# Designs tried in a protein design chat: VH-VL binders against GTPase-activating protein BEM2/IPL2 (BEM2). Part 8

Target 1, 199 residues: GTPase-activating protein BEM2/IPL2 (BEM2), of Saccharomyces cerevisiae (p39960r1967to2165)
Amino acid sequence: VPLEDVCERENTLIPTIVVKLLEEIELRGLDEVGLYRIPGSIGSINALKNAFDEEGATDNSFTLEDDRWFEVNAIAGCFKMYLRELPDSLFSHAMVNDFTDLAIKYKAHAMVNEEYKRMMNELLQKLPTCYYQTLKRIVFHLNKVHQHVVNNKMDASNLAIVFSMSFINQEDLANSMGSRLGAVQTILQDFIKNPNDYF
Short names: E, the ipSAE of ESMFold2; O, the ipSAE of OpenDDE; V2, 0.75 times the mean of E and O plus 0.25 times the DockQ between their complexes.

## First folded at step 3 (VH-VL; framework fv_disitamab)

Design a4 (from d9a with heavy chain G100Y; at its last look DockQ between E and O 0.88; V2 from the best seeds 0.00; counts 0 for: pae O 7.1 > 2)
Fold by ESMFold2, look of step 3:
Structure a4 (fold): chain C 199 residues (1-199), chain A 118 residues (1-118), chain B 105 residues (1-105)
Amino acid sequence: as target 1 above (199 residues)
Amino acid sequence: EVQLVQSGAEVKKPGATVKISCKVSGYTFTDYYIHWVQQAPGKGLEWMGRINPDSGDTYYNQKFKDKATITADKSTDTAYMELSSLRSEDTAVYFCARGYYEDWFDPWGQGTLVTVSS
Amino acid sequence: DIQMTQSPSSVSASVGDRVTITCKASQDISSYVAWYQQKPGKAPKLLIYAASSLQSGVPSRFSGSGSGTDFTLTISSLQPEDFATYYCQQYYSYTFGGGTKVEIK
């Protein structure tokens, strides 16, 4: 299901599943060693996905306050898989090349940092509202994870590599489009370290 | 063209240490994990572990956590795997492979035969 | 840990035959499956990723299917260069099937 359609059906700016998963991780998972890097049980991840699809569709009050969802790495895994299964990237299909082309120029030293930030902010302002708000929520979440690095051992580099797959399609990754992958990683590390520069 | 080029074959005695290199070209070394895979003679493939070359962070198959040490040198675009306390059952071809987080491996290095014999 | 049970262990086939290789995962792994071809003395080569997506440069006679626990690699019309060993891999936590050797009959 496209991100816009979910937000329209829910009358929300951010998909409810995203908000609920991130809130639970922020409540009890920020100090989990290897958060997002160590895989959760795939059986628990699948059970949680099914619960959202079945219970969330029939009961708007669905919560994660349940002993079934005790494993933090399964909640984190469910969030990662939700993003991976979206039909469109969080930069949108229409704009992903604009974002990555900008970062490629910056990495090649063809642009100074202040011009890069200005143009990146212009691109962010052109995103549809639900893309922008969902991206913002995720970036501030990952900043919180990064701030807990002493305990969780997940710095911005590790987080960027984990989440870059949500911004490039599998075909680009399979065809060794490493320059765009590196561009996405550069963008995400900067967002995670300096979220207030952009959001 | 993305390439992973491994160091040559090694013959070692039991108890020795070997360090296999995997030099990459054609892409940015720090953008992908490097994985290591064992293939014993006439046998299938077994994953050993991986490294994030940017941070140096590693994750190992529990079977190999006390046998293998994976490292990376960003200045030479080279990953390494050191095998310690070699035994005859460590005789195998060892591959490095490029992979991303929770993804397939492509491409693979050509493999390095390590032979451990009395 | 997620086991990949690959069958058959070998196939004796002629040029032009349709060859089918299966892998069964011990747990539901969605589409997190790759297929590799390995010729003797060579490194594995990626054929299929995401269970059914054909890697660039791989002939269209190769196809993959399946989701969940049951996965299939099909070679629609076997060619002389296809005699090799084939491996499935789940890449959620990186385990391989035992391999299937495709031999000349």
Scores: ipSAE 0.298, ipTM 0.750, lowest interface PAE 4.4, mean pLDDT 88
Fold by OpenDDE, look of step 3:
Parts: C-alpha cells; sequence; structure tokens
Structure a4 (fold): chain C 199 residues (1-199), chain A 118 residues (1-118), chain B 105 residues (1-105)
C-alpha cells in the first residue's frame, strides 16, 4: 500500500506502525549490539507483521509488548521489512533521481557542501508531506541509533547501507546502478550524521 | 566494469596463517559490503562473514568466528581475509563477493585456492 | 539457523529439456532468495534475485518462482552452456543450498 494511502486512511502524517516501531526500538533497542544489522527471528518478524496487517496498527489491541516479538531485533527487522515492502522510495518515485543526481554531483566535487545542503533542502521541501515527515522521523531515529554507536556499534555508514535498499527499487539495485545506490547511501549517511542540517 | 580480483593460490602447512586479498574496481569500495564464502573441494558454498569497508564493521558466521579475520583498506580498495591455525579441513577455494545488507552477492571474485598439507 | 534444502543433487538432461530445481527453506523467508550458476573452476554467477527477478543479462529461459518456504529455478529449454552447478541462497542470513549439478545425459 502506498505511503500516501496509509497516511490518508489513518489521517496521519506518518504511518502509525512506523511511529510505534521506532518508539519501541528507541525505548529498548538503542544500545543493542548490531541493531538493524543482526537479523531477528524471522518467525517473530512475520508474526509481528501479520499482527499489524490483520489488526491494524491503530487498533487498541495491537501492542509491541508481546512475547512473540520480545527481542528488539524482531521489531527492527519488521521495520526494515515494512520499508522494503513500500511500493515507492521515501524520496518518492518521481524525485528519487533528483536526489541521487544531486548527491552524485556533490560526490564529484562539482559543488561545495553549503550548496549541496541548500539544494538538498529545496528537494526535501518538494516532497509530499507524508514522505517528508516519514523520512524526517526515520532519519532522526537513525541519528539516535548512531549516537549510541559506542554500545550498538552501528554508525551512520552501517545504517546507511542497511537502509539504502528502502530508497531505491529492487530493479535498479539488481542492475548494479552503483552510482545511484552509492548516492542513496551518501545521502542517508549525511542525513543520519547531521539531520538538523536538512530537516 | 565492476570486478573483484583476488590474490593467487596459497599452499600452507598446518598451523600456519594465510591472508587473502580482494581488490575491487569499477565502483566505490565503501558503498558495498564485502562477503567471503568458502567452498571445499567438490562441496557447496558456505558464507563466512562480511565487512563494511567504510566503517570496518564486521559480522561473522559463528562457524568461522575463530578462524577468519576480515579487514579492509580503503586506501587501496582492498578487502582481506586472514585464516589462522590452518588445518587440512581449511583446504578450499575462498571467494569474495560484493553485496548489500540482506541482499544477494554480485559480482564475485575469481576465488583463491588455499591448500593445507603437511 | 535457516537451512536451505536443495533438490535434486544432480540431474541428467539433454539440450532443449526443461529443468526444474527446488529449494526448501526451514522457515518462511519471504522472497529473500537468490539463484547462482557455477561452472567448474569459476566463480558463482547471479541468475535470479528476490526469488523471481531475473538478473540483467541473464537469458529469459531462466526463471524463478516461490515465496515463503518453497522456491524453484526453472530452465525452460536447456542450452549447452547451461550445464553447470546451481545454488540457491537465502540472503536473510546467507545460507546456501547444497547445489544441483546439471549434467549431460
Amino acid sequence: as target 1 above (199 residues)
Amino acid sequence: EVQLVQSGAEVKKPGATVKISCKVSGYTFTDYYIHWVQQAPGKGLEWMGRINPDSGDTYYNQKFKDKATITADKSTDTAYMELSSLRSEDTAVYFCARGYYEDWFDPWGQGTLVTVSS
Amino acid sequence: DIQMTQSPSSVSASVGDRVTITCKASQDISSYVAWYQQKPGKAPKLLIYAASSLQSGVPSRFSGSGSGTDFTLTISSLQPEDFATYYCQQYYSYTFGGGTKVEIK
């Protein structure tokens, strides 16, 4: 289901499930060694996914306090899965190339950092509200994870690699669009390190 | 063209240590994980571990955690795998491969044969 | 740990034959499956990713199907260059199947 449809249905700016998953991870998982790198139990992940698919994340009966997905890596895994199953990039299908083109240009040293940030901000402001808000929430979450690197060993680079697949379609990934993929990682890494520069 | 080029075949005595290299070209070294895979003679493929070349972060198959040490040199775009306390059972072809997190491997290095014999 | 049970271990076939290789996961792994082709003395080559997506440059006679626990690689019409060993892999935790050697009948 497209992100916009979810937000419209829920009358939210961010999918409720995203909010709940991230809050729970922030509560219990920020210091978990290898957070997002170490996969959780696939059974637990699937159970959790099925639960919010069937019950709805907005249902009062849905809870992240359940023995079936007690391990935080299951919750983290579910979040990754959720993002991967989104039909479009969080940069939006229409704008993902604009974002990556900008990053590629920056990496080629065709612009200074301040110009890059300015132009990136301009692109971000063009995103649909639900995309912008969801992306922002995720970036700040990942920044929190990065801040706990001493404990969890997950720096911005690791996190950028882990989540890069959620920002580009699988076909492009398979076609070894290295420049595009690298660009996505560069963008995410910068966002995660310095979220306040962009949001 | 994206390619991973590994170092040449090695012949070692039991108890020795060997270090295999995997030099990448055609893409940004730090953009992908480097995985290592073992293939014993006439046998299948077994994943050993991976490294994030940018951060140096590693993750190992528990089976190889005490056998293999994976490193990366960003200045030379080269990943390494060191095998310690070599035994005859470590005789195998070892492959490096490029990959994303929770994703497939592509492309692969040509493989490095390590032979351990008295 | 997730096991990938691949079958058959070997198959004899002729050019033009339809060849089917199966891989069963010990638990539900969604579509996190890749298929590789390996020829003697060579590195594995990616054929299929995400269970059913054909890698760029791979002939259309190769196809993958399945989701959850059961996965299949199909060669619709075997060609001379297709005689090789094939491996499935789940890249949730990077376990490989045991391999299937496709030999000339």
Scores: ipSAE 0.023, ipTM 0.556, lowest interface PAE 7.1, mean pLDDT 90
ESMFold2 (binder alone), look of step 3: mean pLDDT 94; pTM 0.954

Design a5 (from d9a with light chain D28S S30D; at its last look DockQ between E and O 0.05; V2 from the best seeds 0.00; counts 0 for: pae E 7.9 > 2, placed apart)
Fold by ESMFold2, look of step 3:
Structure a5 (fold): chain C 199 residues (1-199), chain A 118 residues (1-118), chain B 105 residues (1-105)
Amino acid sequence: as target 1 above (199 residues)
Amino acid sequence: EVQLVQSGAEVKKPGATVKISCKVSGYTFTDYYIHWVQQAPGKGLEWMGRINPDSGDTYYNQKFKDKATITADKSTDTAYMELSSLRSEDTAVYFCARGGYEDWFDPWGQGTLVTVSS
Amino acid sequence: DIQMTQSPSSVSASVGDRVTITCKASQSIDSYVAWYQQKPGKAPKLLIYAASSLQSGVPSRFSGSGSGTDFTLTISSLQPEDFATYYCQQYYSYTFGGGTKVEIK
């Protein structure tokens, strides 16, 4: 289901599943060693996904405070799976080249940092509202994870690598000749380190 | 004991279609992706695509997008890969493998040799 | 598009030798690397996951190391059953190295 359709049906700016998964990780997972890198139990990930599809879609009081969801890596895995399964990634099919071209130009020293940040912000403002708000929520979440690196061993560079495939799907990657993935990693690392520069 | 058992070897003529099966046992079929991997004679391994057996959602290596069709049947715990418009360069061993989300492959099926010759 | 460049393509070694196989990723992939052993006519067998974690039942003479772009599989003391082809794999988007055939000298 497209992200816009989910936000429309829920009358929200960010899908409820995203908010609930991130809140739970922020509550009890920020110090988990290898968070987002170490896979959770696949059975738990699938059970959680199914619970959201059955219970969370029809019950706004659905919570992750349940002994079925004890494993924080399963919650993290479910979140990553949700992002990868979106029909359109959070940079969108229409705009992924605009984002990555800008980052490539900046890396090649074709613009100064202030101009790069201004133009990146202009691109972000062109995203549909639910894409922008969901991206913002995720970036600030990953910034919190990054700030706990002493305990969780997941710095902004690691997180950018892990999440880059969630911001460009394999169809978009094939269209971009693969060089775009490194640009996405660069964009995400900067977002995660410096979220207030963009959001 | 987790097992992936593939259908037997196939000999086909160019232009034909083949459908390879991969039956799983020893775990809940819908808990893991099923991946497909090609190994041409004397060559290395190449990932072809995967299926989520729960939803039926597929993701393909772009090279194989127009060659392979991956499906799953939850009622028989079996994944399938259909190869269409076979050419001689499609001669290879084809493996299925179990993998979780962003995960390594373990275990693998025994492989199915598909030979395409005139 | 993440390419894994594996070297060497083959190595001749004797029982008891130390063998080192390397893989280089075209982009940073953290520790998303697995290593497989494949004997002729058989399916690959998982040895190492997450760059350095040893799979259950795999002898301790196998070890993996690395992060980012540079990864290594080491066999500390070759045994007769270790003569096989070895593949690295990045499982972020699922590409394999070209393989390293370990042959008896």
Scores: ipSAE 0.025, ipTM 0.625, lowest interface PAE 7.9, mean pLDDT 86
Fold by OpenDDE, look of step 3:
Structure a5 (fold): chain C 199 residues (1-199), chain A 118 residues (1-118), chain B 105 residues (1-105)
Amino acid sequence: as target 1 above (199 residues)
Amino acid sequence: EVQLVQSGAEVKKPGATVKISCKVSGYTFTDYYIHWVQQAPGKGLEWMGRINPDSGDTYYNQKFKDKATITADKSTDTAYMELSSLRSEDTAVYFCARGGYEDWFDPWGQGTLVTVSS
Amino acid sequence: DIQMTQSPSSVSASVGDRVTITCKASQSIDSYVAWYQQKPGKAPKLLIYAASSLQSGVPSRFSGSGSGTDFTLTISSLQPEDFATYYCQQYYSYTFGGGTKVEIK
């Protein structure tokens, strides 16, 4: 289901499941070694996914306090899976190439850092509201994870690598090859390190 | 060879505290969870809790949350379980076990008998 | 919590017999079940994981089957060294079954 449709259905700016998963991870998992890199139990991940797919994240019967997925790695894994299953990039299908083109240009040293930030911010402001807010929420979450790197060993670079696949759909990945993926990693790394520079 | 070696048998009085150790070898200590399991005399196995030795993150069976405290020392590749306010009902063999991200337990320590008696 | 009901609690058998032990979960746990063997005064030993995967070094006469809520451990031909207590476990929350003691008839 497209992100816009979910937010519209829920009358929210961010999918409820995203909010709940991230809050739980922030509560229990910020210091977990290898958070988001170390896979959780695939059974737990699938069980959790099925639970909110069938019951709905807004349903009172749905809870993250369940023995079937008490491991934070399962919750983290479910979140990654959720993002990967979105029909389009969180940069939006329409704008993902604009974002990555900008990053590629920056990596080629064709512009200074301040100009890159300014232009990136302009692109972000053009995103649909639900995309912008969801992306912002995720970036700030990952920044929190990054801040706990001493314990969890997950710095911004590592996180950017892990999540890069979740910020590009399969079609875009197939068409753009490794250069686009690298650009996504660059973007995410910068966002995670300095979220206030962009949002 | 992967091995978990536990400390020796303990005899304690009611109200006392005991701390059991589980030293690992043959693998990277921080790559796996350490689980603790209780087995009362002639009874079955009951899971108590686990620790992530690298982060120190713990998770307990609700039944043992006020009884057991699990810790780990990365410098010595040793996990610990402390049992407080010992009662006769706490008399049991306690096992540590390696639990990877694969979730099952392998291998196990040899067990530590804790006897609580007046 | 997830309960694991193991049966029977004990079974008397002879060498060469086929022995079957069952565990029923209170809710679906897919295939996330392990089986352990424990001999007196010894630590449990892993036999089966993922409901049906044989642990390395375990004799092929041991097998596991099942998914969802019903699981089975089978010893196709009981050997003298197989007399022991067996436990099932679900490793969503690590609940064990009550155990099955396999005794000599």
Scores: ipSAE 0.044, ipTM 0.577, lowest interface PAE 3.0, mean pLDDT 91
ESMFold2 (binder alone), look of step 3: mean pLDDT 94; pTM 0.958

## First folded at step 4 (VH-VL; framework fv_disitamab)

Design b1 (from a1 with heavy chain G100Y; at its last look DockQ between E and O 0.73; V2 from the best seeds 0.00; counts 0 for: pae O 7.3 > 2)
Fold by ESMFold2, look of step 4:
Structure b1 (fold): chain C 199 residues (1-199), chain A 118 residues (1-118), chain B 105 residues (1-105)
Amino acid sequence: as target 1 above (199 residues)
Amino acid sequence: EVQLVQSGAEVKKPGATVKISCKVSGYTFTDYYIHWVQQAPGKGLEWMGWINPDSGDTYYNQKFKDKATITADKSTDTAYMELSSLRSEDTAVYFCARGYYEDWFDPWGQGTLVTVSS
Amino acid sequence: DIQMTQSPSSVSASVGDRVTITCKASQDISSYVAWYQQKPGKAPKLLIYAASSLQSGVPSRFSGSGSGTDFTLTISSLQPEDFATYYCQQYYSYTFGGGTKVEIK
């Protein structure tokens, strides 16, 4: 389902599934060694996905504080799977090349850091509201994960690698010579390390 | 053109070690993982593990954890896999492949035949 | 690990035939399936990713379908260069099907 359709249906700025998954990871998962890198069991991930679909993410009584959901890596896996399966990236199909072209130019030393940050902020302001708010929520979440790196072993570089798949189309990845994937990683690392510069 | 070029075939005795190289070209080496896959004679494909060339982080199929050691050299855009304590059952073609985290493999190296015989 | 059960193990077919190869996953793997073609003495070649997406440069006679646990690769009209062994792969945790050898009848 498209992100805009989910937010419209729920009358929310961020999909309810995203909020609930991230809240639970922040509650009890930030010190999990290899968070987001070590796979959760696919059976547990599918069970959680089905519970959201069947019991409703907008049901106020639905909670992840349940013995069925003890495995933090399954909760993290469900979140990763949700993002990967969105039909459009969080940079939006319309703007993903604008984001990555800017980062490629910056990596090639064709602009100074001050100009890069200004132009990146301009691009962020052009995103549809639900894309921007969902991206913001995710970036601050990943900043929290990064801040716990001493225990969880997941710094901004590791997190950027894991999440870059959600910001590049699979078709572009399949045919990429690497420059757009590297650009997304650079953008995400900077967002994760310096979220207040952008959000 | 993205290419993965592997070192040539090896013949080894039981108990020996072998180190297979996989040199990449046509893309930024540190932007993708390198995976390794075993194909025993007349058998199917079995994933062995991956390396993130940027960080050096590895992850292994539990079956191969004590058999294989995967490394990468960023200065030469080359990944390596060392197989230790070789046995006749280790006779196989070994492939490197470019991929990413939770992703398909494309392209593959041409394969390296390792033959273990007395 | 997630078992990928591929069938048939072999098929004998003529040029122009339609061939269907199936893979069944032991658990729901969404669309995390790739299909590869391998000729003797050669490396596998990616045909299909994400269950149904055709890799660039692969002829349109190849198609993939399925989601969840049941996946198919279809060759709509076999050509001489299509006689090979085909493998499905789930890439959540990287297991392969046993392979399907497509032979000349």
Scores: ipSAE 0.248, ipTM 0.738, lowest interface PAE 4.3, mean pLDDT 87
Fold by OpenDDE, look of step 4:
Structure b1 (fold): chain C 199 residues (1-199), chain A 118 residues (1-118), chain B 105 residues (1-105)
Amino acid sequence: as target 1 above (199 residues)
Amino acid sequence: EVQLVQSGAEVKKPGATVKISCKVSGYTFTDYYIHWVQQAPGKGLEWMGWINPDSGDTYYNQKFKDKATITADKSTDTAYMELSSLRSEDTAVYFCARGYYEDWFDPWGQGTLVTVSS
Amino acid sequence: DIQMTQSPSSVSASVGDRVTITCKASQDISSYVAWYQQKPGKAPKLLIYAASSLQSGVPSRFSGSGSGTDFTLTISSLQPEDFATYYCQQYYSYTFGGGTKVEIK
């Protein structure tokens, strides 16, 4: 289901599942070694996913304190899976190339940092509200994870690589769009390190 | 064209250590993971581990955590795998492969045969 | 650990035949399955990713299907160059099937 449809249905700016998962990870997973890198139990991930599909979005009694997904890596894995299953990039289908083009240009030293930031902010302001808010929430979450790198060993670079797959579809990756992937990594790394520069 | 070129065949004695290389070209080395896969003679494929060439971060199959050490050199666009305390059971072809992070492998190196014999 | 049970282990076929290879996962892995072709003395080659997506440059006679636990690779009309060993893989934890050798009848 497209992000916009989810937010419309829920009357939210961010999908409820995203909010719940990230809150739980922030509560008990920030210091988990290899958070988002080390896969969780597939059984647990699927159980959690199914639970959300059935009642997680609307049932206030739903909790993430369940033995079925006790391991925080299962929760983290569920979040990754959710993002990967989104039909569109969080940069939106319409704008993902604009973002990556900008990053590629910057990496090629065709513009200075100040100009890059300005233009990046302009692109971000053009995003639909649900995309902007969801992206912002995720970036700040990943920044928190990054801040705990001493314990979890997941810095901005590592996190950017892990999550870059959620910002570009697999088909594009397979079609030799490696430069786009690198661009997404660059963008995410910078967002994660310096979220206040952009949001 | 994206290519992964591995070092040549190795013949080692039991207890020895071997280090094989995987040089990449045709893409940005740090944009993708490098995976290593073992294939014993006449047998199937078994994943050993991956490295993030950008950060140097690694993740191993538990079966190989004490056997293999994976490294990467960004300056030469080369990944390495070192096998220690070699035994006859370690005789196999070892492949490196480009990974889309936690996804599929493409392309693969041509493989490196490591033979362990007394 | 996720197990991938591949069948058959071998199949004899003729040029023009339809060949079907199956891979069964020990648990639900959605569509996170790839198929590879390997010829003797060569590296594996990616054929299918995401269970059903054909890799660029791979002939259209190859197709993949399935989701959850049951996956299938199909060669609609076997060509001489298709005689090889095929492997399925799940890339949650990167386990491979046991392989299927497609031999000349």
Scores: ipSAE 0.017, ipTM 0.590, lowest interface PAE 7.3, mean pLDDT 89
ESMFold2 (binder alone), look of step 4: mean pLDDT 94; pTM 0.959

